# Ledger of designs, part 4: VHH binders against RCC1 domain-containing protein 1 (RCCD1)

Target 1, 376 residues: RCC1 domain-containing protein 1 (RCCD1), of Homo sapiens (Human) (a6ned2)
Amino acid sequence: MAEERPGAWFGFGFCGFGQELGSGRGRQVHSPSPLRAGVDICRVSASWSYTAFVTRGGRLELSGSASGAAGRCKDAWASEGLLAVLRAGPGPEALLQVWAAESALRGEPLWAQNVVPEAEGEDDPAGEAQAGRLPLLPCARAYVSPRAPFYRPLAPELRARQLELGAEHALLLDAAGQVFSWGGGRHGQLGHGTLEAELEPRLLEALQGLVMAEVAAGGWHSVCVSETGDIYIWGWNESGQLALPTRNLAEDGETVAREATELNEDGSQVKRTGGAEDGAPAPFIAVQPFPALLDLPMGSDAVKASCGSRHTAVVTRTGELYTWGWGKYGQLGHEDTTSLDRPRRVEYFVDKQLQVKAVTCGPWNTYVYAVEKGKS

## First folded at step 1 (VHH)

Design b06 (framework vhh_8dlx_2)
Fold by ESMFold2-Fast, scan of step 1:
Structure b06 (fold): chain B 376 residues (1-376), chain A 122 residues (1-122)
Amino acid sequence: as target 1 above (376 residues)
Amino acid sequence: EVQLVESGGGVVQPGRSLRLSCAASGFTFSSYDMHWVRQAPGKGLEWIGNIYESGSTFYNPSLKSLVTISRDDSTNTLYLQMNSLRAEDTAIYYCARTPLYRSSWFEYFQHWGKGTLVTVSS
């Protein structure tokens, strides 16, 4: 952009396969480190073992367990088994190519399909010119899944604007700011107050009357940000990724010697630890099956969110980054490997006088785009 | 905290056998499916196989005749037995744990170790 200040991408967290473009490469990066390849990166999509980077000039570069480069790319979406690439066509038409990750950009793709973006403004629902990004296809009538069937149609009536995939669930934001969810629900990640799976998109009635601007799906948790900057979060909390109290992480949640499960009125699962007479119980929330309002420290408004497998990252309107959840590989960016069950500001960007503009989480790492503050 | 520590790697002659170990701590080992994954220098990840909590195994078809995965739940230890080693088996070998209820490709391995290097040279 003509008025955009100089910026750079940063990476931190797990990088044992070199998936962070040489920036601080090792097995773990505990503080935000500048990525190689400059400021032209406009899309980052991360799998556990590799990352796909797309530049404004249309170059795709893979780093990590999958490697290679390609031109004429508009978008890419990385999963452990599958890489989806959207190629620029000679006109408004685009080509979707799906590759097996281990042979990405080499030989024949697993399959390919032409995608024609809707160009008519005849029935303009809101006058918006937004383009969806993978895994949502530009026509907003289908999305790409990492599991068969790989091409999944969407009812046109949904008027999808954004679609994000977790390990077992999907979140959809429509043109009116309504949120739908479907897929696996055993961790409360669908937000409907039950742990039952949904085969078709189901409207989150708990959020009706509010206008959402963004959704983000983690492995087994969900986040949305309202147009007014409020955060709603639900699902799995074993690592504190919901910013709700969690158990001592010195023990895996599944290995607690004694626990008792209680259901709250809203269906939340509260577990206590300790023996019958071993001292005061330590209650924690394992599952939150309804959207819960989350306040950031100092009342900051949120504008963007992204989720890893077990961590959450939020950008504020003032350009600060907050992270929380599982931190074993340094993916929270706090110069340590400590997991957190409450939001904490990433001080690196404050210390470097940088304003955060975007965040994208991989399963165990975090990528951030930030620009210089102050006078140019 | 979940920890996985691989050991047993080193330099071995072609045609020989080698057994790798993975010491697990911080979780109920007997309740989890466990996996072995390897990465040859400059190559992508290759899944070797898994062992279910029941003791049943499933192997990469390309490697099935060459490897055996076993577990000792009393010592929280996972094993990979490799036979008839060849130069192409030179790789870093990783032990990994999946979520109890994994049903997608997205996040097969929630926890894995630092790896142990196996070099097969003549």
Scores: ipSAE 0.000, ipTM 0.199, lowest interface PAE 17.2, mean pLDDT 79

Design b07 (framework vhh_8dlx_2)
Fold by ESMFold2-Fast, scan of step 1:
Structure b07 (fold): chain B 376 residues (1-376), chain A 122 residues (1-122)
Amino acid sequence: as target 1 above (376 residues)
Amino acid sequence: EVQLVESGGGVVQPGRSLRLSCAASGFTFSEYAMHWVRQAPGKGLEWIGNIYHSGSTFYNPSLKSLVTISRDDSTNTLYLQMNSLRAEDTAIYYCARGEPDYDILTGYFDYWGKGTLVTVSS
């Protein structure tokens, strides 16, 4: 509808490289702001310095340190070094093109390959569903890596449904709802109980017997959501991105902030209440090497998750958005720059009577698709 | 809380030298690795180099002979010395905080400055 739009994309967080977040460029956006690009966006993929938007009409638009546009695009995946684009072919065939980010959509791609989708049906009319998207190829037999070799085949026995890449690791969800991880493990992000890297996909035994519906990879942490709406989370927690107590928030608490901002310009000496303290700091968790069950406030069921470098976002079955983790660029959307080690509902969408349907995090920003309550 | 403020940018002629500064506050500067990163107009982010708390420096190989990174922990200041500036060095230069064992490909910069613009023109 031209006059009243049923849904819109919103952005918030870091935009210092000119990324479009619905506010002026070169600023931090602390509250969810409608994107100027309009409502026909069906895919958002955000890298560190640029964002790729794919519209339902097949147009790709880049915003930030990379710019440009292209047509006949079915999907795109943004990494800092590479842009992967899936172009529509004349039949079931699709063309995968991988571009160096600095020359994206200009000249020759670094490499290109024809791929045949292994679909059980035609392109789904539900454009909001991001399952089977890049970096997993439509054939579900290979994925795109930001590091050479760029085309990485998957073992024939792996029936991949979803694949997500973090800064150093990969998560794979198979057709049976099993989760595999591999790559760098120095921050516990693989979930196997060790900090060792895995060269090949390894089944997460701690999740056996549970059926997962979604996976999300952050910079150095991991999330999965079960078919029943339970959240499992593991990896690095130095910014509270696992919703576990962190040292950074304890050190940056109200007491430290007040002490740092107190001025004694009015006098030569200001006496503090009390003397030296022998108190111990609160306990904190820096690394969680096994999947941990996370309960959302009010017992809400989760349906979608996305991770930035140091923050986490989860959409509930009722259409609420919860965010937590490092918030210094406003990427949590709570209208401030406070970091959180607990899930907090983004009240903006509740106040505006919007239901959140999708969330996609870049490393330090967040993109959200929401519809008016009573409209779809 | 944490603040990083770059200064020293401006218009400079090709072949000249320029030194940028970054004033840090709100954290124990001497315990962190510090980075310089730039963004040329219409291009992606380019890592220049870093300096660890130990004073050890690592540079982008393509820029090694053209730049020097140093720090003064007594004044909480990071420096970038640039020599033989070219038009291609026109960019916004950012100061960023990182971990001692940071890998640029992981994108771990937890705090950034607002940047300072350097324009190299004749």
Scores: ipSAE 0.000, ipTM 0.235, lowest interface PAE 15.8, mean pLDDT 79

Design b08 (framework vhh_8dlx_2)
Fold by ESMFold2-Fast, scan of step 1:
Structure b08 (fold): chain B 376 residues (1-376), chain A 124 residues (1-124)
Amino acid sequence: as target 1 above (376 residues)
Amino acid sequence: EVQLVESGGGVVQPGRSLRLSCAASGFTFRSYGMHWVRQAPGKGLEWIGNIYYSGETFYNPSLKSLVTISRDDSTNTLYLQMNSLRAEDTAIYYCARDSEYLEWSFPYDAFDIWGKGTLVTVSS
């Protein structure tokens, strides 16, 4: 292509099953690489072994261990074992189809359900929130689960705006900006201060009085972003995905870089690492069972977040992308395979004068939508 | 019934090659990714690499030039080929089944099934 469209999708990280992160790139991509130019992708959902792309024209394309294409698609949600597809009907109704991932879009789906969207009006006046996306169903009264029963009703009193699923847990953002969590809690990912599972949605009391704009669920960690641009993060941290000190990175020799960062005059002088100037080892956090406030470098406000299994990505109001966590497949986008227990800006987008608008993580890869910056 | 049994360990001279085997039984071997992990005396676990059900392989970058992982789905056997063995390769070697794909869990540090291990000693 002679020229790129104003906006383009980029991919990086694991693609060992043939997921599209750029043709012929082998098993991993370490730096953001443009996806095919001219394809108007409006939704990306990635599992460990395959990725689902939905275009504005309603085409669904699968890439990786699952392959195939379908038309009249409004949305898709990829899990490792199952693909959920929301198809447009001839009228206002939609058809939800759940496919086994290996045989996706071939033969009969495992399960199907007609869903009638309410013509409710504008619950998202800005049009920027991701309310109503799978796994949350249209009209926000149920969600799709990768395990039977696939259709999971929500209590009538819950006015869901966003719902995200991790490997074992769920996060729900309601219309008032309150956050609920349920599912497995053994890694602190529910944020209630215990490691106990919750069978039903439970309000995160630690976040009461704050208005959240977005939630993101990783494999075993959780993130939310407030209306004011603050980040709250909790759950499993053995790979540094919470941007809290981790033992594994210190043992890999990253301690020198961390100590140098603490001594930087523009860096945070107060850190939760090191008990003494002259010798105590840094404290290590494997599990954070309550939401912790996270500050980005340079005091940037967050607007979007997405989580992989062991990494985290955040988009700032100014269009910068920060990533951290487990990086051994290049999913952090820093042109290396180094894991980080602190946010680091992805310099590729800065160098190319691109403003990041969206990020979607698969378990071990990262997809980014960016637009060219306007003329000064 | 579900078992992983490693074999092929023993004492080997520095600079030589060795192939380890892992015999799987009691599950549909072809449907799972498989890993090799080792533990040197007095140290923690070190991930060597994995092979997916598709045959794609991934290696620890520090070991990539020294090891090859392969599988034979017809005999339910996983292999680890090691070349140019050094004293620091002395370790107990484990094969491990990846967590269930339909109920995916933690990567190489939280496998759902492990073998008992086979000891490799690299010494003159």
Scores: ipSAE 0.000, ipTM 0.174, lowest interface PAE 13.5, mean pLDDT 78

Design b09 (framework vhh_8dlx_2)
Fold by ESMFold2-Fast, scan of step 1:
Structure b09 (fold): chain B 376 residues (1-376), chain A 123 residues (1-123)
Amino acid sequence: as target 1 above (376 residues)
Amino acid sequence: EVQLVESGGGVVQPGRSLRLSCAASGFTFSSYWMHWVRQAPGKGLEWIGNIYQSGSTFYNPSLKSLVTISRDDSTNTLYLQMNSLRAEDTAIYYCAREDYSGYDLGPYYFDYWGKGTLVTVSS
């Protein structure tokens, strides 16, 4: 029996709309900064301009370009155009409400639907940080999409456990640990080896025989974590968000230099900067259309992942946080604005003797729940 | 008395387009999810799609590129636009009202149906 440890939420990255609760007085936060004290946050969902915070007591609070509060909230999912909220109904049913983000929690929602949640499946210890379940609906038979059509039924044979949405694609994890993807594929984000779109959930054959524990969708990239702690990652890499080689991000964009694109035999796209002259710049990988196995430094096992539009964050079994990708707003948490094409541990949590338990990325920012480490 | 009356069916050649209408009466049309469903000869019912008061539309993925659903709340009329018709699109087409009862979001439950309009795709 370990004693329950108190935790705190931290935010970093873009906060130019005030979307990081009680943090980030400027436009950017470059190092993990505590969110406003006194709020018992159990769920965070972030859009580029606003964030939805759900408390253990059932209060929803919006911070940023959308503002307001509501009670009896069980879950919330923030997108750029829409806010979906799951509220306790007058009976045992839950009420799903979807608003246009600009008029969130005011007047009539764009759409409302009663949902009967599944009564069984309470497997999280009390007091730990919780990720939201939206956009997957509690009945696991449909999900909410910010792209028309907004309500999307799932085939009855799909036993969905988790569903995550990128800008143009969807990832589904089923009860058996299999991964399905569909939607736009132009950036390789579906993982099927082509850039073709898929209209219906399609099994990722490259992951057959492996049991996945978690999926995460970025704007145009995808991640999954196996039950054994391995990371598989694919999709768009122009900012290094796949931890594959990218262009020299320290150099300013030069009008003299030009970019050329080449396609590898495995379907990955390689872009080169500069001319075909002596000393041509090193090639970089722009697109990875199949799941690629990613090893963390020191061989650390992964347990959780979350993706922004152009960055990736992973929590290890030992409670360390690794981040990489586009960093120009400080969303990687390394006390600078440098983008990375390799995983780097966020030293803030190590230095403060904090164990990371959860991570949730918005498009350009990162939210982390961490608890104090016990006595050595 | 709730009534749904489909019209616009008939014989059409393959590759052509056809628009079906459904006239609704006896209820507040603008407040309901409305659906199109079809039944080919000797087959079961196939859901085509639906539309809500906000204009939000949802389609059977197998049919999405071939159909468009719209509504005119001022005339209480539901429309189904069909393009690139094929012989396998031959069916009786029904409009239906969804009973939003607060239950599982699985298969749709319809409380009222029209009599249907026959569409035959033949040369």
Scores: ipSAE 0.000, ipTM 0.105, lowest interface PAE 22.1, mean pLDDT 79

Design b10 (framework vhh_8dlx_2)
Fold by ESMFold2-Fast, scan of step 1:
Structure b10 (fold): chain B 376 residues (1-376), chain A 123 residues (1-123)
Amino acid sequence: as target 1 above (376 residues)
Amino acid sequence: EVQLVESGGGVVQPGRSLRLSCAASGFSFSTYGMHWVRQAPGKGLEWIGNIYYGGSTFYNPSLKSLVTISRDDSTNTLYLQMNSLRAEDTAIYYCARHKGFGELLSYYGMDVWGKGTLVTVSS
């Protein structure tokens, strides 16, 4: 008999629209709280006001400002404007349905299309073609966008494995472990060293020679994790979500009377405040426009990452969870509402002897899948 | 006067490790971020990485497997630990204080630099 018990999902952070983060009905959950949905959840996708849960049995359930349930669901992706659902279609085809979030699973979808999954992959013995999760379509030749046009084809030469969307940008991981970005760049989130927008996917040259295993897009920041467990992070840092110093934390959350912004040649923005007692500047990083290597405390290797609008979460190889960034709704899971400009381990899972296996951030909340460690 | 003095450079064999130090004086070291930058013979400056006040470190991705940056605020000292040195790591190594500039052509926001310490990787 196996000693390891089935896992459970936990939630914390903002739930002011009635999103299910546990047993409570409050606006915020400050420490990880078990969900009643049980171990059969295989996908969680969270928007700012609602969350979509997909079970292994093919049931979709919505919680929050959108409510309802549907069957024969293979995947779902929640955004503030729309819900994309991938359902079992007639024959081998899947049916993609895009609903306006306010009328999700009610009435007629805004758009629907049959999609053919690539079952065998491409005939390339050297390459691996894997079916992506939404917003990347199973055929890996197009993705669903929260803004019209909803169906967006990818260039034929791109062999996408993963695609993640931020508020204004996109990140794509290809079969070779290369990272591409495009969209809005005003916050440095594209990682090309400039603040300029890119209309088409552009290769991140700074990461060449490294093999990435995962990408994660936040509201206005970006993260990738290498096959060797290194974290690369770039973009907007006004809340400390890059683990760079922020002015808000220097004053226990109080804003300074004045600030100055300085732009370096590499595009990094450094802000100063007038509060330095000895006249020495106290620089704060507002924007990091190229990938920076981030070390976790104690040299831990990363295996998974997820980003909210203004926070970051990383799972280590040993099953620990680290979070940092904007914490005002308790989304960092540290039993408080304090924002952090450096990675901190979520002690709840350590104290309960749970091994974290997955993390999924909504804009202002965090969902975690953890399993009980076996008897030693 | 504000000063930065690098030390620890020298001749080292390939595959070996070396730790460089940078001693700071004349300013409140613990309130500033610090950078390491190198310049190989006949080449331009190459940013290695930085450590901000509070201890957060960020590295040039092309150099990540080679280096670790740390600081000791009690002794006003910045460190660069280098492992598995190669001939290509032969350069003058500089420490620099982080201070942003309002001009586009101001690299890395650095306002004070040390004189550098030479590292030669050779058998």
Scores: ipSAE 0.000, ipTM 0.214, lowest interface PAE 17.5, mean pLDDT 79

Design b11 (framework vhh_8dlx_2)
Fold by ESMFold2-Fast, scan of step 1:
Structure b11 (fold): chain B 376 residues (1-376), chain A 123 residues (1-123)
Amino acid sequence: as target 1 above (376 residues)
Amino acid sequence: EVQLVESGGGVVQPGRSLRLSCAASGFTFSYYGMHWVRQAPGKGLEWIGNIYDSGSTFYNPSLKSLVTISRDDSTNTLYLQMNSLRAEDTAIYYCTTDYESYGYLPEDAFDIWGKGTLVTVSS
């Protein structure tokens, strides 16, 4: 986590089930709002109806359709049906517990298993153990799934560093900076150039020779960030979440748009609509089945990315936050509910002289960690 | 608390059309994607298609020309229009919501299912 300066978490977007997105109650929060000042949060994992917060002291708190608290928590991962919690064991082993969300932290978990983190420590046996983040297990040999079977083993050849799950797909970043994808592909979210599903992790050949630092999975889209700060994005774009042109509807009634689907040379599916009087057809991209390079305004370098179901958030090296995609609940943080098919800087953090250090999206909300600029 | 109730099934002759309905309650229907899935006797689940909150639809390619999915957000109702029904369309039809369920195949991605409505295509 960021160690340099005291910071705070902010939330915005959907909170119709009582999820904490700052002070008070409501259905939506359209601008970044500070979370409780007294909570030292180091992990946020959000489902569409509840959010799990883990503090540096090891306290887990649930907010929304699921409620409750637990101690000795190292990590938590929220899905709609299930909550996975990683707790400190009596020895070097960690205890993974999977709870039904509706009865989370009460009674017996649906499933529990000891996880041996030392499987990754052939060297540095007494060193600082950096556990993998859920849904990747600390042993990096398996991950937790929100559907039975909950335990999903990874091939022995994969040296996983990060694993993220979308609604129907998975992305894996290995120790060498290579990206693998598998799962449902009908929205182009696997990045292999087809819409076919893959039952096993498949290397993204289009990214070979590049070293990725991070991956992020949305509902039906995918993002990765290279070590040099480049963004690659692919998948479903109906809401503009790829920062590619979305459906262009005619202004005012009586100008009916004509829709047609076309296939580009890179395999992307383009739908065209009718334009204004004497106008040309306006293209929009519905599906991008290969990684596409995305440039941020002002040539900014990216360092972090996170995806909701239908929106995307990226943190720059200079500490700015850009968001785009489906905005109906205010999850883009631009003080409105307008969806965007272009990256837009969240001005709140600039105006408050805050440097963004982390972002975590739930399906329809966004959580941001930021620190004060100029603090010495 | 979330409820999905399918209706409109029954016995129909081959070549005819049928519309199924799914009444949703306990959640804000207009904000979620909805799916139709069916299960023929003795077979596994088959994904038919979905409709997102935007109104955008995606269909099983083998069924795309035969079905239309629509929604009425004012009545919290999902519809499946089926045309040119064939004996192989005999199945229990379920509606479900995508809620953000993580899964690897469409049939694995569903959290909430109704009890289903039986469609029998027989001469």
Scores: ipSAE 0.000, ipTM 0.182, lowest interface PAE 14.0, mean pLDDT 78

Design b12 (framework vhh_8dlx_2)
Fold by ESMFold2-Fast, scan of step 1:
Structure b12 (fold): chain B 376 residues (1-376), chain A 122 residues (1-122)
Amino acid sequence: as target 1 above (376 residues)
Amino acid sequence: EVQLVESGGGVVQPGRSLRLSCAASGFTFSDYWMHWVRQAPGKGLEWIGNIYYSGSTFYNPSLKSLVTISRDDSTNTLYLQMNSLRAEDTAIYYCARLDEYYDSSEPHFDYWGKGTLVTVSS
């Protein structure tokens, strides 16, 4: 795959700890900027203060509050408290190492374990659809947690294909395309229609009968993309990250006098404000506890999604990038710092004749892989 | 002139609690997000958490059970409550206003206090 398309990684958003986002302009980047050291990057994982880059040749590079490099790296997952690294071991086994972020790749890891990949796709010699991207382990029987215990087994009957972690919740996509969630639910991020926490993976019944292709977890919100290109989104919406109406984008609405929270009949929470001169309350949605179908402008099909703490990014089948949510560090890539409660296409990639192939959000920044259009 | 002044640091025994304060001046405190960041001896910066103007808080997941951030807009003061302190919590604690996005054309909005030292030992 690497030889077929010449591409580049781009970054934008917060870089106040020295994270690599491009030209190195100040503490934030408002428009997609080519990464200086990004020519052979195949994986990106970003925390609040540092980013982990994995190259096609198996080199791990850290940028930001954590620095350093390591070889024989197959995967890396960055969280604020720790870095998980999957390295090639002797023979078919991989070595999982978990480092405290502040001492990443220096001295002894906090924890290490050999991991044997589970055999899948016995009839697929190419093996591109293999399970196993951190935090889901290649064995698909356990995942890495940012809190002890770091190794968390999954129920034997659960056949995980993808697992994503938010600030307090987890989303799991199984081999049949079903979605499970568990963890903290106070912001509606579990999607079960309540604000209650779940200790064990619970099937999202609202999505039964649909086949999901991808899940993405934000700090306090959740997204999944169906095999047919539909977007389902739920959770917290104080910054417009669900693309549902919000209160003057909260942080920018200093003229709003008061807000009151009301519970709708469908379980969603609505806050009303008296900020208009006529005093009429304007409804907005603070929490959406069930998956809501989101239509992109022009009816575009989605193929990939990624979430930051308070923003959302989606790649379309035609290679366009849409972003929305909290934008004050420039993480939406629209050449401004305006937050949005509606999806907006990132025009930079259209203007440069680039087709977007991948997106990965950190909490306050966004990384994008794009290729030139018209390559033979 | 924007100023942030941390206080409340000192020597504290393991397992005890400590509350840090940050006195803000030179700007409309109630309009800004405020952050707490720490730096342990010989280590890099570690983000602790932040608080919106609305009072909503976000924490480093590794520290969520150990800290609480609050604000008092009537006194322009930011607080960090720390519980169950451990030796690893020994660090200089900084109050920060990370709001350069309100003036994206001018890069001089980068306001941190000078820090307050917390030492957890007997």
Scores: ipSAE 0.000, ipTM 0.157, lowest interface PAE 19.2, mean pLDDT 78

